VHH binders against q9y6x5. Designs and how they scored, part 48

Target 1, 379 residues: q9y6x5
Amino acid sequence: LPPKLLLVSFDGFRADYLKNYEFPHLQNFIKEGVLVEHVKNVFITKTFPNHYSIVTGLYEESHGIVANSMYDAVTKKHFSDSNDKDPFWWNEAVPIWVTNQLQENRSSAAAMWPGTDVPIHDTISSYFMNYNSSVSFEERLNNITMWLNNSNPPVTFATLYWEEPDASGHKYGPEDKENMSRVLKKIDDLIGDLVQRLKMLGLWENLNVIITSDHGMTQCSQDRLINLDSCIDHSYYTLIDLSPVAAILPKINRTEVYNKLKNCSPHMNVYLKEDIPNRFYYQHNDRIQPIILVADEGWTIVLNESSQKLGDHGYDNSLPSMHPFLAAHGPAFHKGYKHSTINIVDIYPMMCHILGLKPHPNNGTFGHTKCLLVDQWCI

## First folded at step 1 (VHH)

Design f10 (framework vhh_8dlx_2)
Fold by ESMFold2-Fast, scan of step 1:
Structure f10 (fold): chain B 379 residues (1-379), chain A 121 residues (1-121)
Amino acid sequence: as target 1 above (379 residues)
Amino acid sequence: EVQLVESGGGVVQPGRSLRLSCAASGFTFSSYAMHWVRQAPGKGLEWIGNIYHSGSTFYNPSLKSLVTISRDDSTNTLYLQMNSLRAEDTAIYYCARESRYFGTKYPFDYWGKGTLVTVSS
């Protein structure tokens, strides 16, 4: 019987929420499994890029999903909508569900995840739901567990995605303890429902389950705005993405646009593409624009307007506020083990190992996750 | 093509109840989470609550005991029931469709034009 893995993402689940709020169901999960306290995500710390990095093990410049809004200078295509099912955007990498289906006589299932409703290298997840935020967690859970229990060929890799606590983090900000405690309690209850469903179906003891997230959240304010219109006229550039990482496509000389922006705000760094810090691994892709603006933590880039967001993400990936966590339970994992930090790109080769798949070339390091696994020595 | 049209507003006396409706068209209503938002004169937007496809509801804690959100997917209609109306509830009430996009900058992709509720003796 082949090993099975369910990968669960709660969007925007900041790592330190685990220390500031009570999660009885998640804590029971961790007690009999493993916890990685911080996952260092990829830059930029946004939903689409990081979800694709989890399942490919690649930096954004390598997998091609470099932002939630993108422009490709070579083909002149725009990506601005998560309903865009053009495989062009996703074909620079091979996600794990494709590898799972092509290397082994196995099926994949997706109760949503960025890319799972798109044919990538002519391969779509064997079972999937088109992205729809209105589908309840219960319906996603019902579908994924049904597919895991009775599929032929067997479903060995499955995903489950949930939009919270990201939506509430944006709306209320992570410092709103009253609203965030309510949202996080509901997430903990959903984790309880997940565990109970797997136990009732006889899946719990033989299924590997990873619970993780793509990024964290930081507090924003109307007092921390960077108004680009105060520094540069719209006639000089096309805006590809705005905040907190602005992607600027110049309509005039690049140096002139750079000079107008470089002293715009003390709370923003302005980079020519070739000057983007090497540690970001955010340079070598045609979808990365000629000028990138990076706001300081908690600052919002605007166009002569107020921002409705009280929380945001996308900031420097060295910031602890941008880090998610990873918890896991199952036959592949130790019980009661805590680990400090891994890179988000390390998740892919670990998952390939658990499933017995040969990973595609990737930026992850299997050695970083070996302490989590029962069949490995961590020293 | 997507349209949201609120109705049921008007002048109402303090302490009474009122039900607002939102008629949705141009999309598969049953597939979207829907929200109610209000704006009192000279104030910012205040989120009232939402309802998911499943019928699960979440409310602004300051309003939870005073409001109920429901939906009828057979008629593409969203409802807001308000009880024990106060002068402070005087506002334009909007229905909004939740964006289905991952990590969007914009949590709502479509809004109605609003319906005015005036609580006055």
Scores: ipSAE 0.000, ipTM 0.170, lowest interface PAE 14.9, mean pLDDT 89

Design f11 (framework vhh_8dlx_2)
Fold by ESMFold2-Fast, scan of step 1:
Structure f11 (fold): chain B 379 residues (1-379), chain A 121 residues (1-121)
Amino acid sequence: as target 1 above (379 residues)
Amino acid sequence: EVQLVESGGGVVQPGRSLRLSCAASGFTFSSYAMHWVRQAPGKGLEWIGNIYHSGSTFYNPSLKSLVTISRDDSTNTLYLQMNSLRAEDTAIYYCATGWYKSDRLTYFDYWGKGTLVTVSS
């Protein structure tokens, strides 16, 4: 039988939570598996971009999901978390579930990972759930495990997505120890449920399981606001995305808009598209707007209003607060091995290796993840 | 408590063979990769090789033809077989587990105290 892999994401799970809170179930998973302490994600550090980078191994400028809100001026199409089903947005890359279905006589299964309920290059996940936030973790897990055991062709790649701790991170902020400890304990209990279910169904010993996340979270405050309306009148531009990275489409001369913005706040960097730092790999795509504004960590860009967010993400990907972790267990992985850092784009070629798939050209480096794998020499 | 105890070192003449042992306790030995590392007088640490829980072995290319690593999970024991010993093989030999890599550095969470091998006529 071919190798099997389950990829699990807990949205917004900041790496440093592992050091500040107790996770008995996750610690037991790691003790018999591997831990990568920090995963350096792609810019911008948002949900849809980073989830797509995990499964394609590409920077955002290459895979085309450059934000949670996007605009294409040529086609006049808009993308958002509530309007994400148009294949146009997803077709600039080939995610691993599509490759899995096309290279081998295999199936893929998905419980709500971004993009899995969309046909990409005319291929949709063999089994999938349409996105619905009200569906419980248990129902998602029940469907995934059923598909892993009862499919022909066999399901060899499965994904499971959960919205926490991101939702609570936004609501309470990561420094609210009382509320965050409650939320993170519930997540650890869900990890315990996952392991128990896989053991009871006889899947645990032969299944590779990766638990990871797309980004971290940083504390915001009503004392750290950048009021965009004090800088520039809304008649001069169309706002595509607001905070902490604002995407500005000028209605007048680009240089005039830039000059109105560039000195507005000491806590915000203003870039013409061609001046965006090369280290972001965030320039070569038509969906990246002519001007972007990048707020400093913990600062929120607003339109003459207060922010309801006590936590946020999307900031510079060099910030440790933006980094998730990766833990894994299974026949492909060492037991009791810890690694300091990988790039989020490195996950894709590692997963292709585990599944025996030929990866599409990508920005990841297989050598960075070799130390996690039992069939690789790494010293 | 994790404990690793190396044994089998001593003085040996050039060209002869020697087998080192490492007795492991305090963890599920059969589930973990085990490593051999050595340090010659006045030099840095040199990785010799490892054996995974599956029995697969990997060796330092500079030492591959001279050494064999094996394990006995029934006795929680790791072995290093060394053949055709030379004066340059004089070193303290360590058993290690709990492998961790950070940038250029390789770390191990647990080491034995080492066993001295002296190759001398």
Scores: ipSAE 0.000, ipTM 0.225, lowest interface PAE 17.6, mean pLDDT 89

Design f12 (framework vhh_8dlx_2)
Fold by OpenDDE, second read of step 2:
Structure f12 (fold): chain B 379 residues (1-379), chain A 121 residues (1-121)
Amino acid sequence: as target 1 above (379 residues)
Amino acid sequence: EVQLVESGGGVVQPGRSLRLSCAASGFTFSSYAMHWVRQAPGKGLEWIGNIYHSGSTFYNPSLKSLVTISRDDSTNTLYLQMNSLRAEDTAIYYCARHYTGRWESYGMDVWGKGTLVTVSS
């Protein structure tokens, strides 16, 4: 049988949730498969960038989705959650579903994974759902599994996306044990539904399934605020993205704007674009603004009338609170194996291997995932 | 106002052929690539195919043998010819514009309301 792979993302599932909460269904999934305890995601640790990194194997500077909110100075275009349909933003890379879709006797399916409802390089999945947060997980799951089971050419790669526990993490904060327990239980139940559905359809033994996430969540507080209005007038800059990594487009001399911001808070690093640390791999793209502000963990950059979240993400990608996990099950994976850490960009070459696809140039290291795979030598 | 209006849908028996039309208005139709997409009841969207402003066509491999897309720029009309219809072809059929920008960015930015095709004995 041709290899098949389902990639599932639960947005904002922090890795240490697995240690602090109970997940009977997910643990069973892991027991029969593999677990990577921590996945180092890409900077910035936001939804669109990291989801695209998973499916391209590229850092944000390379695939061009550098934030949830972007601005291109040449075209004067804006990107946002409500304005993400222009292929202009996505065409700097080739996601795996496009690569798969272009192969003979293969097709791709997608349920609301970022970028999947956009023609990228003039190619869109044979089966997809327009993004709609109101659509239930069940409906998404039903469509995906139906496509995996009954399509010709067969669906060999599919994506499934769900907005929790991210939304709740923002609302309650990750340290709210009462509310987050409830939310995470629902997530575990959804995983149970996924597994049950696959078993009912006879897909469980032959389908490779990856369950992962794009980022974690850190606790925020009203006591940890950085008010930019105290440091610089709104007339001097345009805010392209706000917190916890602010993208600043100066309206006056860049140096002047920088000087006004550089000492704004001891809990915020201010970088000129050329001075952004190399470890972030967040410099070589025109969509990165001239100045970026990076708040310390748990600190929130605000303007005077900004709404505050109790949880947030987007911080330094070296922070454990920003890290998701990866679990996997299927013919390609070992059973009962746990691995400490990989980079999120490593997922792409692994998926390409599983599917027998030639990967595009990427930043992932296939060697990092060899121990997860039954057909590889683990050193 | 930019709009797309699909027509030609209805109830048809299995094995029959049907041609759908999509009338475009409010923009220079000849400058845009166009797509056909369908959605079966309770299912997600299925891409059928597209036609570029040059006339080049691309199809979903699952449907390639059963569909033909064409366009008439003089009447601002997009067509979908479907042959040998089956029950599983029952769906709402949508036409969508592929936006053409200065920087060669294409996207399905405008959709019609769709036309229902029901294949039933």
Scores: ipSAE 0.018, ipTM 0.263, lowest interface PAE 6.9, mean pLDDT 93
Fold by ESMFold2-Fast, scan of step 1:
Structure f12 (fold): chain B 379 residues (1-379), chain A 121 residues (1-121)
Amino acid sequence: as target 1 above (379 residues)
Amino acid sequence: EVQLVESGGGVVQPGRSLRLSCAASGFTFSSYAMHWVRQAPGKGLEWIGNIYHSGSTFYNPSLKSLVTISRDDSTNTLYLQMNSLRAEDTAIYYCARHYTGRWESYGMDVWGKGTLVTVSS
């Protein structure tokens, strides 16, 4: 039978949580599999952009999901809850489940991974759940395992998304040891449930499982706020996205708006679109606004108001606090191998290799992940 | 159209129990997770806990032993049971609908107007 892969994401799982907290179930998973200690994600370090980069192998400027809130200058469309299922936003790339389904005799299944409830290039995941954050992890797992065992053509690629520890990271901040310990223990228990379920169903030894995340989390504070209202009047611009990367659409001359913002705070960098650092790979897309503000780690951009967030992400992707990890187990992976770092865009070509799919052109490098795989020579 | 209405607040003696209700209308209540949040006079918002549509609950650790959240999907009603009330529990209590988008990990998009609980002799 064809190779099978289950891709699991725990949103906002900062890599160094593995060093600072106990994860008995995750450690048992890693003992007989592989661990990548740091995954360097794409900029901006936000949920939608990075989840789509994992499944396309593309930088945000190439796949078109450039933020969680977007405006397209060409079509004048806004990305919001009421239109996040509009294929327009997702059609600049081909995610792996679409490629998987275009192969003969293959199906995909999805429990809440961003984009899987959208028809992309007229193809929607064969089995999927409409996004609803109130659906439990157990219900998502029940559906995924049912589809893995009861599908024709067979489900060869499945995804499972969970909103924690991101929600608690925002609420408590990653440095709140007491609250984060509780949350992370619950996640470890969910990993234990996942492994137990797969073993009971006879899937564990023949299924490739990847556990990863889209970004990390950093500590914020009421003492680290940047108030845009102190620097520029609302009549001068339309705000497309706020914090920690603000997307500014000028209503007047771009240079005048830039000049009002450039000295607003010592804890924020202000870029004209063409001046955004090349290392971000965040420039060549109509959905990237004419002026981008990038707050320093731990600083929150606000509009004359307090922020209730004690943790946030979206910051510079060179920051270790923004990095997630990747762990994997299954017939494609070595046992007990530890690797230091890969790029998040490298996950896509690795997954294509495991599934026997021809990858679309992408920004990942297969060579970066070859040491994880049993059928490859490691140099 | 979409509305949440809290009730059951009032003056209560220290050490007593109180149950608050939140009546939901204008949306499919059974499909949403729901939150309870409070605000004491002159202070910020304090999250109490939430309940998923499955009935699974998650509480603020500092309040876990003192509160229970439940729901009745047949009547579109959310409940907060509070035990061993103290003077510091004096606050306006809000119910809120969980934000179901992927945009905001900590979010509530619809709020009630609140119900005042005063713990006093």
Scores: ipSAE 0.013, ipTM 0.283, lowest interface PAE 8.1, mean pLDDT 89

Design f13 (framework vhh_8dlx_2)
Fold by ESMFold2-Fast, scan of step 1:
Structure f13 (fold): chain B 379 residues (1-379), chain A 121 residues (1-121)
Amino acid sequence: as target 1 above (379 residues)
Amino acid sequence: EVQLVESGGGVVQPGRSLRLSCAASGFTFSSYAMHWVRQAPGKGLEWIGNIYHSGSTFYNPSLKSLVTISRDDSTNTLYLQMNSLRAEDTAIYYCAKPRYDFTSGKYFDLWGKGTLVTVSS
């Protein structure tokens, strides 16, 4: 039988939550599998960009999902939650479910992973659910396991996305130990449900399962606001994205807009597009605006208003608070192995290897994940 | 040398059939879903269809009854069989390689030079 892989994402699961809270079900999963303590995600550290990087192995400038809110200057199109189903935005890369479907009569299945309800290069996941945040984890799991057991051609790649702990991280902030403890316990219980369901269906011993996330979370405060209106008048620019990375499209001379912004706050870096640090790999795409503002960790950019968010993400990807983790279990993985760090773009070529797929050109390095795999020499 | 070379074009009378060939070199042909695209005089590009590495074919619905795409991976050759040719089928015919292997994608990074098909009396 061909190898099978289930990729699970809990949005906004900061890596160090594993050290500060108890996860009995996740720890049992890790005991018989592998743990990568930190995954260095791509910049900007937002949901759509990082979820697409996981399944393409590409930096955001290469796959084209460069933010959760985007503007393409060439075509004049806008991307937002309401416009995320236009294939135009997703067509700059080939996600793994598309690659999977085109080899040896394989099928893919998807429960809510970003991009899976969109035809990309005229190919949509063989089985999928239209995105709807109101659909329970249990219903998503029921559909995924049904498709894994009852498909022809066989489902060999499946994805499952869940919105927590991100929603609660924004609402309470990661330093609210009482509320975060409650939320994270529920997630651990869902992991327990997942493992039990796979065991009861006879899938557990032959299925590779990856549990990961797209980013972390950092504490915000009403005492850490950057009021953009105190720097520059609205008539000088169009705001494409606000916080913590603001995307500025000038309506006047770019240099004049830059000069008004560059010294406005000690807690914000201002970059002309060509001056964006190379380490971000966030420069070579028409959807990256002429001026980018990058707030310091925990600072929120606002327009003369308060912010109700107690937690946020999107910050510099070198920050440990922005890093998720990766745990995995299955026939492809060692048992009881702990690894320090990989790059989020490394997940794609590792998954291609597990599935026996030839990866598309990508920014990941297979060598970084070798120690996790039983069929590879670590040294 | 990475290239695609079309052949088999020429002048053909209405109602007749014609087979075009595309010889591929310099890449792993068997890993790519190869495409046929045409351009009629004064018109834009029109996608004809593709054939996956598996041999599965997909066609432009407007052309499905008139064309058949096939491949021979042992000789790295792509074929387009056209039947019941009409004056409106006069065009330059291109074979094209998608940028990424194993995809249905219409983002092409390699094109042939084209072969002219003229349908006239």
Scores: ipSAE 0.000, ipTM 0.129, lowest interface PAE 20.0, mean pLDDT 89

Design f14 (framework vhh_8dlx_2)
Fold by ESMFold2-Fast, scan of step 1:
Structure f14 (fold): chain B 379 residues (1-379), chain A 121 residues (1-121)
Amino acid sequence: as target 1 above (379 residues)
Amino acid sequence: EVQLVESGGGVVQPGRSLRLSCAASGFTFSSYAMHWVRQAPGKGLEWIGNIYHSGSTFYNPSLKSLVTISRDDSTNTLYLQMNSLRAEDTAIYYCARYEWSGTRPLYMDVWGKGTLVTVSS
């Protein structure tokens, strides 16, 4: 019987929500499984980059999804997370569902995970749903569990993506305890539904399940705005991405644009591409623009206007507010084990090990996840 | 004042075509990608499509043959052309400004108030 893995993401689930709110269903899941308290994500701490890092084990500069909004100067293509399905953006890496289908002649199934409705290296997930935010969690779960039970060749890798608590985190801000409590309770109920469905179908005891997220959330304010228009006129550059990491493509001399920006705000760091801190692993890709602006936590870069967001992410990946968690349950995992921290790129080689796949070269370190696994020696 | 104002909605008969407009003000319209989104009674938001500042368009595959999105940067106006309207197209139609950093499901940084389209006899 081949090993099976279901990878579930709740977008924008900040790690410390687990300590500040009650999650009875998630805590029952963790009690008989493992918890990694913090996952250090990749920079920039955005949805598409981090979801692709989870399934490739690569930093953004290596997998090519370097932001939720990107520009390629050579092809003049624009990318956005609003249903952009051009394989061009995704082809710099091989995600785990492609490897699963090609190495083991097994099927993959996907409900809305970024990239799964796109043919990547001429391979699309065996079963998938075209991205549509209006599709309920119940419908996504119904399709995933049907595919896990009724497929030939067998579905051995499945993904399930849900947009909350990210959407509500942006709308209300993470410090709105009343609204966030309501949203997080609904998510915990969805986790309960997931576990119950898997038990009813006889899948629970033999399926490995990972519940994780791509990033956290921090509180923003109308009192913490950086007006880019006060620094530089729009005629000098093309704006590729705005906040909290601005991607600047100069229309004039790069040094002149840099000099207009470098001292504009005490709450923003300005980098020439070659000066971006090495710890970000955000430099060696043509989709990274010549000048990058990085706002301090909770600050929003704007164009002579107010921001409607009360919460945001994308900030420095060393910030605990940007970190998600990882919880897992199944035959591959220890029971009742807690681990402090792993890197988000470590998830990929761990998943390859569980599925018996040979990983493509990646930036993860299998040794960082050994203590989670029953078949590994832990010291 | 940053704002988006939709117009062109109303009661239309099945099989007819309708063009919606969205007037933008208070920001540099030509620098932003724009979206059309709809919400049918008792249902969630459904993304229709977007248009980038370059004029490139992307559509919901379920709706691609039925809609066309265009823009006029000289008048700061976004358009949605709908053909072969059906009862299922009854919804409030919103234009929205692209959220630069991109988020799901379709949280946008600026939304219009919406315009109601009712497809009935």
Scores: ipSAE 0.014, ipTM 0.401, lowest interface PAE 8.3, mean pLDDT 89
Fold by OpenDDE, second read of step 2:
Structure f14 (fold): chain B 379 residues (1-379), chain A 121 residues (1-121)
Amino acid sequence: as target 1 above (379 residues)
Amino acid sequence: EVQLVESGGGVVQPGRSLRLSCAASGFTFSSYAMHWVRQAPGKGLEWIGNIYHSGSTFYNPSLKSLVTISRDDSTNTLYLQMNSLRAEDTAIYYCARYEWSGTRPLYMDVWGKGTLVTVSS
């Protein structure tokens, strides 16, 4: 049988949740498969960028989804959660579902994964759902598993996306043990639902399943605010993205704007685009704005009337609080193996290997995931 | 007490049709997606299909039998219409509930005791 792979994302599932909360279903999943305890995601640590990195193996500067909110100065187009359907934003890379879809006797399926309801390079998954946050996990799961079970051509790659625990992390903060325990229990239950569904359909033994996330969550506080209005007049710039990595488009001389912001707070680094640290791999794209503000962990960049979240993400990708995990199960994976860390871009070449796809040029290192795979040598 | 009770099973000849019922009590039936699952002798559970509270239905595409799932919220009853039955359709048939939101402890957390369907000449 041709290899099949289901990629599942629970948005905002911080890696250390596994250490601090109980996950009976997920632990059982891990026990029969593999776990990567920490996945170093890409900067910025936001939803759209990181999900696209998972399926392209590229840093944000390369695949072109550089934030949840973007602006292109040439076309004057805007990208946002409510405006993400223009292929213009996605076409700087080729996601794995497109690669898979274009192969003979294969098709792709998707349930709400970012970018999957957009024709990219004039290709869209044979089976997909338009994004709708109101659609239940059950309905998403039913569609995905149905497509995996019996399609022609067969679905060999599928994605499944769920918005929690990110939304709750924002609302309650990751350190709210009472509320987050409840939320995370529900997530574990959904994993149980997934496994049970696959077993009932006879898919469990032959399907490769990856459960991962795009980023973590850090605790924020009203006592840790950086008010830009205290440093610069609002009329001097356009805010393309706000917190915790603000993208600044100057309306006056860039240097003047920079000078007004550079000492705004000791808890915020201000970078000219050309001075963004190389380790972020966040420079070589026109969609990155001239000035970037990066708040320290747990600090929030605000304007005078900004709403306050108790949890947030998007910070430095070296911070453990920003890291998700990866668990996997299936014929391609070992059983009962735990690995310390990989880069999020490493997932792409691994998935390509599992599916027998030739990967597009990417930033991932296949060698980092060899220990997870039964057909590879672990050195 | 939350309860599901299947009925309508029995012995039927190949090629015939059969309609199963599932009576729900002890909970707000209209708020839940409902599922049909079967277990053939010596085999594992097989998902047949489900109906959401909205009335939308999904079916296991691997099933060769013609099935239709429906519900009557006014009587708290779930139905499974099976047509052109075959010997391989012999199984215990279960109804189960799943909350619409999909954020609950178990996929299909409440089950009936099942009703036996035997397809035999």
Scores: ipSAE 0.005, ipTM 0.261, lowest interface PAE 11.0, mean pLDDT 92

